# Miniprotein binders against Uncharacterized lipoprotein syc1174_c: the designs that were tried, part 1

Every score and structure here is a prediction.

Target 1, 342 residues: Uncharacterized lipoprotein syc1174_c, of Synechococcus sp. (p08452)
Amino acid sequence: CAVGGYAGDALPLARAIASVSDRLITHPNVMNGASLYWPLPNVAYVEGYALDRFAAGDWQLQPVHCNRIGLLLDAAIEPELRIRHQQVAEAAQATLGLSVTAAVITDAPLGVTLRQADSGSTWGTIDRPDSLLRAADQLLKAGCEAIAVIARFPDDPGAIALQDYRQGQGVDPLAGAEAVISHLIVREFQVPCAHAPALQPLPLDASISPRSAAEELGHTFLPCVLAGLSRAPRYRSATESIAESIRPESVDVVIAPETAIGGPGILHWAARGIPILAVAENRSTLDLRPVDLGVPVQHLQTHLEAVGWLAAYKAGLDPAALSPGDRRLSYLNHSVQQATSG
Structure headers, positions and changes below count from the first letter of each chain, unless a header shows other numbers.
F, E and O stand for the ipSAE by ESMFold2-Fast, ESMFold2 and OpenDDE, each averaged over both directions (binder to target, target to binder). V2 = 0.75 x the mean of E and O + 0.25 x the DockQ between their complexes.
[cut] stands for letters that were removed.
The coordinates of atoms that the task and the answers printed are left out; those that the model quotes come from them. Centres of patches stay.

## First folded at step 1 (miniprotein)

Design A1
Fold by ESMFold2-Fast, scan of step 2:
Structure A1 (fold): chain B 342 residues (1-342), chain A 81 residues (1-81)
Amino acid sequence: as target 1 above (342 residues)
Amino acid sequence: DPEEVEKLLAELWRLLYEAIKLAEEGDPELAEKLLEEIFRLMAEALKLLEKGNPEQIERALEKVQELADRLQEAIEKYKSE
């Protein structure tokens, strides 16, 4: 499960969890800020809509050696900025050995607009989803197996929200709109997809949060998206007989921010009886607590405790056994003892 | 009003979780009653949305509808067995 509100911030956590799990499945936004600097071979790069379908039991994930990636460029991107993205893709091919096999410019500007609620939640709309889907279709017909989308985002998406985010407060104002773009393609074509926004370079800020600086080091974030997509598992119907797939029935544990308990994926995992580790240290904009929904969870204060819980679980231990208190037997057929003891 | 719709979605998910749990625990009749309330609140949420609505909220409503439909099918199957 994906944790943290900032791309790149969660890589140390992802590394720790990956070291105590057979496989970690997580959202692109968790890995995109720093995945080039520390590759994790047992981490599956899975877009949000696909994660929801996987949790629902509708899809399974097929591991791949390498995907041929298509580059989808918004017609709204200025020529200079477009050339920069071309150079980034070519650099990724030359230095990382990735296969970026085709590129398409949309037949119309996509028209991305951003909105933000008082809660800090962000979302976006796209004026021309038809143009987006036609470009994606062209790439798939050319033999691409995964799609990297570069859409032109407004350079000033709520100046105050952006400044708060750069100082380590609040949330990434672009995240909601990015999710919509990849969701549309994954829903329609069922292929791995991730987005990197096309933005002009942000002004230098000497006091910027290290977490925000990590995301801003790459001019467009595209290299991390390309690296992630190169090994992203393919999405297959759960009804298909696929050898060596990752099935939802094989998921052992879900880790989520305590305030994010209530999304469709989490509710599916809860209904299946999967242990849910709700971490208080990692707060999200959803602001939904387990007690608000009656969802049974294992409450943890820190990510270190989550790593320890996973290590114990993987070793065949009940993690509660590592606590100083002794556990007592409970008799299911001894009503008199319950009446006299409780 | 996105904030009002977010609150309504949280309530919908809470009821949906309870309905799923009840259907699995063998109380499909009570689960069916919760589904009626879920559909009523979904209709209310849709009325609060406007042209150019947030796609995340629309996606969440579609997901609630999909899950509610699957739960309705499961309840009907339990009754027919």
Scores: ipSAE 0.000, ipTM 0.279, lowest interface PAE 11.2, mean pLDDT 73
ESMFold2 (binder alone), alone request of step 1: mean pLDDT 66; pTM 0.490

Design A2
Fold by ESMFold2-Fast, scan of step 2:
Structure A2 (fold): chain B 342 residues (1-342), chain A 81 residues (1-81)
Amino acid sequence: as target 1 above (342 residues)
Amino acid sequence: SPEEIERLLEKAFELLAKVWELQKEGDPKTAEELLQELFKLLYEAIRLAEEGDPEAVRKAKELLDEAERLLREAVEKFRSE
């Protein structure tokens, strides 16, 4: 299943995989949609740029007991909406026991904009990355160990892309700008970072996709982002010697949607000789991916098959042994095979 | 001018988004190298923005031109393969 930006989209899958794994490393977007309602102690919350650095062998992950979180608020957020997010952070401290130790408002509006490429794909930018980084630096100097960013995103309930996404179609038009925000902070400071957009509530739509409704019902992802960041592992250079860490060499299996098989992280894992389970996103897709990428991939139709494959593999079984049909001994020397069959 | 530096930073983030398009198209090594170089150039541009003089604007523009060259090379390499 593609991490499509829907809150809670992959949590049932993450729960199933976590139940048959010693540890699951996954993108924040997987957990932000319901981690408060179903905590997974063996799941690591790792930002996308950091996942790519980890896959490349450049970074290792250091487990942490609890991070002191800094709250970074876009100056573009209206006073009422800003107070709402402040109350959410305070509520998370009071009811979940999280440590949100400092907050800062950027010294200039960040200027988040959504753009469309000539190819028709949507992506976003920010006008004042300097203001973003100054705010992050202030939080880190105040002793914060992870950063939660709240940026003001444009309101446009009539936009076709947003409306299609609300109906369960297309891609999240906000994802590109969200990635820019977290990637910039992670690259510069090498600390856990996640983003929650500040948006005005959208009008009631009785026909809205249940996945989109999950995001709107919760007002914002901020509580889930804060919960994830509280236990997010720290990013360390792979050249450092540290007592307890998760190294890329310890990864046993990668599970990815078929559409992601050509992506950056997947090729690094393939180069390490790690089994890659490519799952078809939905049953309506009949096209086969090109074999021009010579990476060994196990193609599966459903996530249930991926869970079953992983469980068999972890148990020391050849997963093919659980499929129907006989498997006969094959001789590399055909003359010997023919002698025994005659 | 400060506004010119801001415009240059906006273009740098626009290039960053294009790097993700290259990653999704299946050229992760080239996109990764470009991303690392973009962050290096972006850090320099942000540092120059804090000083806000005419020479800083000229330097930031040179860094942006280099980032655009790297992106073009990545796109050409992906298409040839």
Scores: ipSAE 0.000, ipTM 0.173, lowest interface PAE 15.6, mean pLDDT 69
ESMFold2 (binder alone), alone request of step 1: mean pLDDT 75; pTM 0.701

Design B2
Fold by ESMFold2-Fast, scan of step 2:
Structure B2 (fold): chain B 342 residues (1-342), chain A 81 residues (1-81)
Amino acid sequence: as target 1 above (342 residues)
Amino acid sequence: TPEEIRKALEKVQELAERLREAIEKGDPETADRLIEELYKLLAEAWRLSEEGNPEALEKALQKLFELMYEALKLIEEARKS
């Protein structure tokens, strides 16, 4: 039910998994920016910190009819670019019927910077998290129930990392900084939060991957984030009695990249004995493999195999039963195989 | 920066030692509290692991996650009783 990936939205994968599950819980990395193009009524849009708290058994997810969304705008955004984002939010309200009830500009530029290692990899930092949190608090006091953050990101996040991402390699170099922004708000205020970066357009590159071209041409953008947040479940204490909540004990299966098994959420699921499907083709920048931590997992090569595993499981089958060969009965007080061989 | 990496490494190592002690003493309440500290530290520590030569930080984080898994099993056993 937790789907991880890198390289932006994974809507085809989310659609396939959602079709063979009663409910799919995804972090923004999977559905971020794509919920407008193909609504999935059984998919829950949950920020990473909230997903970890849910996995820990501390939070439950309350489905909502509609969230009142607050728009948080980085003071570092140029006036013309800021007006464009304002118009987009107003257009989403007018044409999609979303509730974007308040907007605030931070009292100081947030100071998002991308740092580069000797290897050419990049990561993000935020100089003014205090300004971010003050703005979020202002929106919540105005009655907002979810927060969309638009922070000004550097236009050149790092030549090699950006080029690799544009050519269909590696992870989005902005993703780390984006996760920190939403994590800070969710941790402090326990409300749904997602981020859309404010950037100047990149130069035309005829050779870029179709996935990167889709992002650069506006195929995924702020209205998709707003659409996702409008139906994002609210985070409630697991000790509360809430009708129609999604509870951590109702989770049947976790799907994760084979290289990302060491995250807190996955470790909670593993400790409780929840099946973990570790998918080898799901590329990740995290190099935490099941063998490194001793976490028991089901090793799968492809997402297609994960979909098949889930379909069998949902149908009431032991997925192993679909493999060739007969399973033998095991006696608790005597082994038939040992009696036969010895 | 090297100083940021040193600070992150120091915090990761401190958390790992406290978590190890809680596991050895069979103390699920302390282990649970230390896992809460992990949530506050994790995003910053992974970000910093991309800077310079982070081998020591990455090894410390790996050890912390191993101990976290052991601590979670201890917590789960306590919740069963």
Scores: ipSAE 0.132, ipTM 0.590, lowest interface PAE 5.0, mean pLDDT 76
ESMFold2 (binder alone), alone request of step 1: mean pLDDT 71; pTM 0.591

Design C2
Fold by ESMFold2-Fast, scan of step 2:
Structure C2 (fold): chain B 342 residues (1-342), chain A 81 residues (1-81)
Amino acid sequence: as target 1 above (342 residues)
Amino acid sequence: SEEEVKKAEELLREAQKLLDEAIKKGDPEEARILEYLIKFLEALARELEEKGNPEAIKLAEAMLRWAEELLKEAEKELKKS
């Protein structure tokens, strides 16, 4: 196994990278919107906090054939919407053969809120993390090995940030709160966890971005989350002796959007000398160069270049050898070379 | 903006303090991570001086939050030794 991803990218990119790598480790957000339409057997579904701990060298990943999944439902979800999610999980068991062995409803509404400052900035919070963790503990004590969380998110179709996102601009305003939910469970219990938001359908918008429309075609992509969690590797301490584990030392290359270069996981990979391919996904807003960071990074303009770089690397080539132009030898003993010729 | 630049400078000072501690405790990996973070925060502050549009500021805010979390994790790890 060789290649690790970090930020969310389209499934076509994951497919291309998976085809030129022995194993791809990537965040659930990369896979959740379309994983059932195009399964990738060599892709590992790993939550963000766990990716950071893996990068830090604290955790190793244990491949599994199947996880028993627990379904955690926010008490804030309306009864009708809650029943829909229950039926989705039962349908996934019946038609996909997934093991969803227990469900709990939190003992209090989780209180997911999107807050806005007077300046117009928004952020997400969760009021009852204690209730979330108690419910997770119940599922784990019942024998569950992975947790799917369904939290009730606010319906706010008129917010500027949400409208910008629907038009293909900006970032998902829900992403911060979503990350907090799975992060809390993974940090506390060290088990695979992913989140699917419970939302009422947004009003039809004929001009919506195709990528945003894919996320809104149902109330949630819970089946994709369940499928991902069913094969998600388990998190084990790096100090344990485990056969057939994926260790951070076995990672050969990291691919990240240029904007993610300052993130904790990327900095850990850099400190270990792992090649980092920085793709200029957001070059129109902030021009932070890898050289400015002192990080050993290969700057790339497109994802196609990243796929080509990986293919060359896997084949044992210096990727620079496939670029136009001659590379010349440099002598470390310049004075001796000069003395010989003159 | 000026506020984001000030936050970057604040985190830069904290990173320098933690770097000194990591060196004293003999943690070369943590020291290298903090050195990279210091260069990142310096580069981010310079970039923000040039850019001032809302999209750039929003992205910088996210990056500063990532840096702050990394520093908190480094501090916790160094306290455990």
Scores: ipSAE 0.031, ipTM 0.505, lowest interface PAE 6.9, mean pLDDT 76
ESMFold2 (binder alone), alone request of step 1: mean pLDDT 78; pTM 0.735

Design D2
Fold by ESMFold2-Fast, scan of step 2:
Structure D2 (fold): chain B 342 residues (1-342), chain A 89 residues (1-89)
Amino acid sequence: as target 1 above (342 residues)
Amino acid sequence: DPEEIEKLLQALWRILYALEKGDPELAEKLLEALFKIMLELAKGDPEKIKELAEALKELAEELRKGNPEVAEKIAKALEEIAKKLEELS
């Protein structure tokens, strides 16, 4: 789960954690396309469905030098807007040295619909997932190793959820539909996938949140998606014998917002007995706390505390040894430690 | 509120996981949590409660098209919640 739910606004946190870890596997919501602005050699971008499969022990991650990227364009995109995205991909090749080796236009408009409740809540659906999957299959048969999807999203600058997001409240109303698009492709083909929406430019808003402005001013656009995909590890069955893979058994610790301990990935990590650092500071997520559902976690107040915990752990320390307070021997034979405060 | 929808989705995944693990106590607690989240989303509005109940039944039908064991367990749970919501409308 990303801090605040904005692509790029968690990059400082990702940089701090990466500096005290051998390898950081990041959820799409933490360091999506923002990796373009500060590439980290030891950070692996892994799509959400793939992270769940990795946590479940079904998949392993194969590091890659450079992926050949396929560009998948929704037939619903107007010719002018489509040309713009083609120019962006070509610019990324020219200025970032990326390999975008093929493009395909879907055989039918994908029919992305954003649904909104009266409360302002939004979610997305796709009318033609079969068309999406056929286009992806064509790119893979052409030798592409990762897929960037550009789907035509509805233009609605007046939507309540979008207005709230632009003012720094709530989550990106497009994120749900974007996750469905990448999820479908990753589930079907087991390849890295990321999405960038095709939208008309939003009107200028002088009061826009800096985090939202970062997305609208180019911090998290198609070039960022392409940069992330170029180095995204490939998803392989955990039963395959692959040299230099990242296996779920090698994961030492998981960091998650305290209120987001409900996902399937987190539950799989808990079942493995891996330490879960539940951070209370992030208030942008689900209010299902670990104690409410019986998931054992290490409770932390801040992300800075999580960085400190990791640094101590890497140094071979019990992080609890650095906290003030009494720690005494606990005997396992039906004895209890006396309360120090009475 | 997008946060409330995320709560619902995560609760659904936790129910799925608990059913797979074979922990009926945890599954029961997750079902109760999901029911409360659905009530909060509806804000006590009978019309919204009916819409959510219908959406859950529709989602249950779609999930049955996937993995039979897992899909059937979560579909049954969703239908049970839909019935409780309809009783309140």
Scores: ipSAE 0.000, ipTM 0.263, lowest interface PAE 14.1, mean pLDDT 73
ESMFold2 (binder alone), alone request of step 1: mean pLDDT 62; pTM 0.449

Design D6
Amino acid sequence: TPEEIKKALELVKEAAKILEEALKKGDPEAVEKALQKLFELLYEAIELAEKGNPELADKILEEAWRLIAEALRLMEEGDPEKIREAAELLRKAAELIREVAEELEK
ESMFold2 (binder alone), alone request of step 1: mean pLDDT 66; pTM 0.555

Design F1
Fold by ESMFold2-Fast, scan of step 2:
Structure F1 (fold): chain B 342 residues (1-342), chain A 92 residues (1-92)
Amino acid sequence: as target 1 above (342 residues)
Amino acid sequence: STVEVWIYVEADDPEKAREIAERIAEELKKIAEELGLKVEVTVLVDGNRVFILIEIEGDPEKLKELAERIKELVEELAKKYGAKVEVIIEVE
């Protein structure tokens, strides 16, 4: 699983990996960044908390043809902005054939606030998680199978973290708060969930990073979230006997940025003995520091090497066989296997 | 010898998780310094979840003492903040 810090950042990598794998499981952030422009039928859209539970062996993934999606709208969203999001969902139904079967407005403003640490990292708080969970419960009781959340985020185009992100530096300041919203619902209800923030349009910046421009100018937005959720596998207990499921035991390889090696999902994969490809240039923008944990990790310098490694592995090759140098036998019983010379 | 300590914290909200993470990291660095151990602390914050990796090099007896103090610290913080806390210790 490759998780990028920029919307759309990992789509070329996801396309390359998907072309040499039977199935790719990845975080919504990878696919929400322009997946509408390049559909990948063998990619599974899995929220972060669910991905961790899958890695831990607690959950299995049940593929679906189509989910009925519920739209959860924060009461804090202004009426005009709320109508725009309603129109986006209806447009996605009309042009993409998605099933958005119900909508609910929370019974109280969710009260999303963003905070920034001295380290530059950001996190969010939600004043009314109870209102969020009640709205989610209403959608599920109405027959929805996946939930798209639209929460009102603070407008602050002058924030340092946002400005750094727009110039191709630092972290997505919304990522932490977005994760909290989806994690709360997934943890409570075990259904696919993804978030799209409701924000007033940002001022035009001619010098904006192409990656940030893709996010702000419509290459990643609510329709991408809805499309991802429509095909997102359902989360089932690993103890259930389900035909046609994806189980953690079927995972052959994990691909992660070196900065993410300390995460719980990576730790669970390491405990299973799954090869972990740590890619130096596949950076999370959270300014995470990689550490040598004694974990059996393959350290690679480029995404191209990761793709090549996976292609060789899928072909039944030892990837080391494609590198220069002679491969020699190692004798476990050196003193027994070799002649004693005087 | 080397000891790797993994701490997982799950709090009700991201602010509590971040506060707990920063306090744990700071106190662990102080304990290691008191014991004369070399320590590297890596913190990963993901919403209301915090992962802390501590890599420690030094005398085995001092590493054992550190592990006991870490366990006590984590239990104290879990009671104070009402957070779910898990600790895994691996020795080489």
Scores: ipSAE 0.000, ipTM 0.191, lowest interface PAE 12.5, mean pLDDT 72
ESMFold2 (binder alone), alone request of step 1: mean pLDDT 78; pTM 0.707

Design F2 (from F1 with W6T Y8R L44E F51T L53K I88T)
Fold by ESMFold2-Fast, scan of step 2:
Structure F2 (fold): chain B 342 residues (1-342), chain A 92 residues (1-92)
Amino acid sequence: as target 1 above (342 residues)
Amino acid sequence: STVEVTIRVEADDPEKAREIAERIAEELKKIAEELGLKVEVTVEVDGNRVTIKIEIEGDPEKLKELAERIKELVEELAKKYGAKVEVTIEVE
């Protein structure tokens, strides 16, 4: 989902694509809601940095039955809010059967802030990444295999970006900062990681977008993250010999928002010569298009068309054969069409 | 391709060090966006020392252009503020 950005917003899309693929590899934000309410056994939950390393051919993905999860709590979280998150993790163990084996509080407040560019894109910063990484290291030394991070985000219910998102416009303004947090841990330790923000509840808004209301009323952030991480594949070097793994050479097709084409992962897939389906209705705020970057892609208008393309491809059909129109032979040894009969 | 840029700012005025670091991060993000590159930034504050870690992903030719612009920007800011600024660039 290009608009929204909360967990669960892309569940219908994930279900449709998963139904026509042998395996779907996707970002945590796409699958968090699905992992709690609609299990998809052929979908892999993979963090963004790891997806880029996978596309580059550096990493392979090792499926797991269950990860021991470590809970990393920002020291900036107020005691009452911290207890709430502790209760959520304990409830997830009791009701979902998840393994949350250790918790740690950072030795200093992380100091999360949000930044926004003139283009409308957002990114986050943290004042104390060293504290984050020390806490992660403690959890890993205690035997944890995946890390769930809860960082205290600024409360600003009057922020225009947040209000626009609540009304169904734009993308989640927190997504950039969340990516930075998980990215740091994945890069340093090469383990599955996902983030859930610690925030105060927003005021009631009777006119809120159904997508935003689903997040605020239907999904709690931490349980979705924990469910996703419990089955997230491990990140292994591509040089290792592993009995059962997902290798980048096994990827057949990439589906991405038209306006988000240009990241290193997409460029690596293009270099491998696999089809890249750029979907127009899945727009992002970055407004980077394939033509701007010289990336050859198949342009599609809707996700439904992408699903149809995948179904045809899987069946051994040329997807172009399902579109009405003139399909003519191209002669390699002729510059003109056959002569007329008279 | 991935490029990691580490910028260390050291001044005897903690407020000035923080201001310099924030300005550098903002300008680098603008340059990266103009070049169509993905940028993620982390800022560490330790008294008079500020460390900015920037991870940039994209086309190798654009990353080379970004590295040259970063070098010029850092030299300009170091001269303007009279602070010690060090830049380390690692390319994968």
Scores: ipSAE 0.000, ipTM 0.134, lowest interface PAE 22.1, mean pLDDT 71
ESMFold2 (binder alone), alone request of step 1: mean pLDDT 76; pTM 0.684

Design F3
Fold by ESMFold2-Fast, scan of step 2:
Structure F3 (fold): chain B 342 residues (1-342), chain A 80 residues (1-80)
Amino acid sequence: as target 1 above (342 residues)
Amino acid sequence: SMKVLIYVEADSPEKAKEIAEKIAEEAKKLGLEVTVEVDGNRVWILIKGDPEKLEELAKRIEELAKEYGAEVTVFVDESE
């Protein structure tokens, strides 16, 4: 999972976890960065809504050799900025061999806005989801199998949340609105979808966090999204008979930030009885603990501990056996403990 | 005794707060022990108690979510 929303920072983590798993299924932030700069053939890019449906047992994942990608461009994007994104997609075809087979401009500006609640929470809205879905439908009717969305996001270089993010604190304030865009497409059409925001360049900041600089200097950009989508598994109903699909029953372990334990996908995985590795990456704003939520988890402080846990598990070991401590045999008809005299 | 965790994702923080307040009121009417947490547009409802009363509250929560256009996920721990 991406630390603080920084996709480039998640590549070392993705590489480490992928090295100790037969297959890693992860969200766009992690996969996008990994797809361009370090090939991970056992990593599957799956959008958040699709991950929840997969966890619920409603969908299965069909591996692909290559997807035909449709480029969906927000009508709110200025002509020069739109042409730049078009050129990036064409360059990705020419230099990476990707298939970007069609492009559509929405019939109305999507009207992406960022809101902040009294609690300090940031969330996004789209004024014209109907226009978004009509454009997506056109691409799918043209034979596209995955959709890359480029929506015009508001420019606000002085916003506190954005400044905190640029200094390496907090989460990407755009992430919430980006999730809404991809969720709308995936929910309606059941196809792989990822979003790249269209923004004017931000002013130079010599003190910028290296993680934010990776995004602003083009380390993680549209070609990464296109590369990820080109290999993203297709979403199929779990009721279909598909050879060599990835089914939810084949998932062995889930790794999640402690703050994500209450999310819908995690609740479904917990119901299946698989190990949940809860990593204390971000401070939870909730008073509910995993035990209070009825979710049995392995509490870990770091991703390095999660990698170690996975390595032991993959080797056929009980990871608890590697921790110092005494584990006693339990009997079904009674319990026996070693008696210490005196 | 059964434990149920219900996760609700609303379109906005305002809707999440309204849903949380109505759930707390319904739980109070049923005499159930309920913990409700709200963070932005997300609501967590942990319910403990009588299975029959939990079922009734769960149905009301689903109705409220439908009225608000919110998504609901329910986790049931039958082992307790």
Scores: ipSAE 0.096, ipTM 0.567, lowest interface PAE 6.0, mean pLDDT 77
ESMFold2 (binder alone), alone request of step 1: mean pLDDT 78; pTM 0.698

Design F4 (from F2 with E19L E22W R23L E26Y K30I E65L R69F E72M E76L)
Amino acid sequence: STVEVTIRVEADDPEKARLIAWLIAYELKIIAEELGLKVEVTVEVDGNRVTIKIEIEGDPEKLKLLAEFIKMLVELLAKKYGAKVEVTIEVE
ESMFold2 (binder alone), alone request of step 1: mean pLDDT 77; pTM 0.700

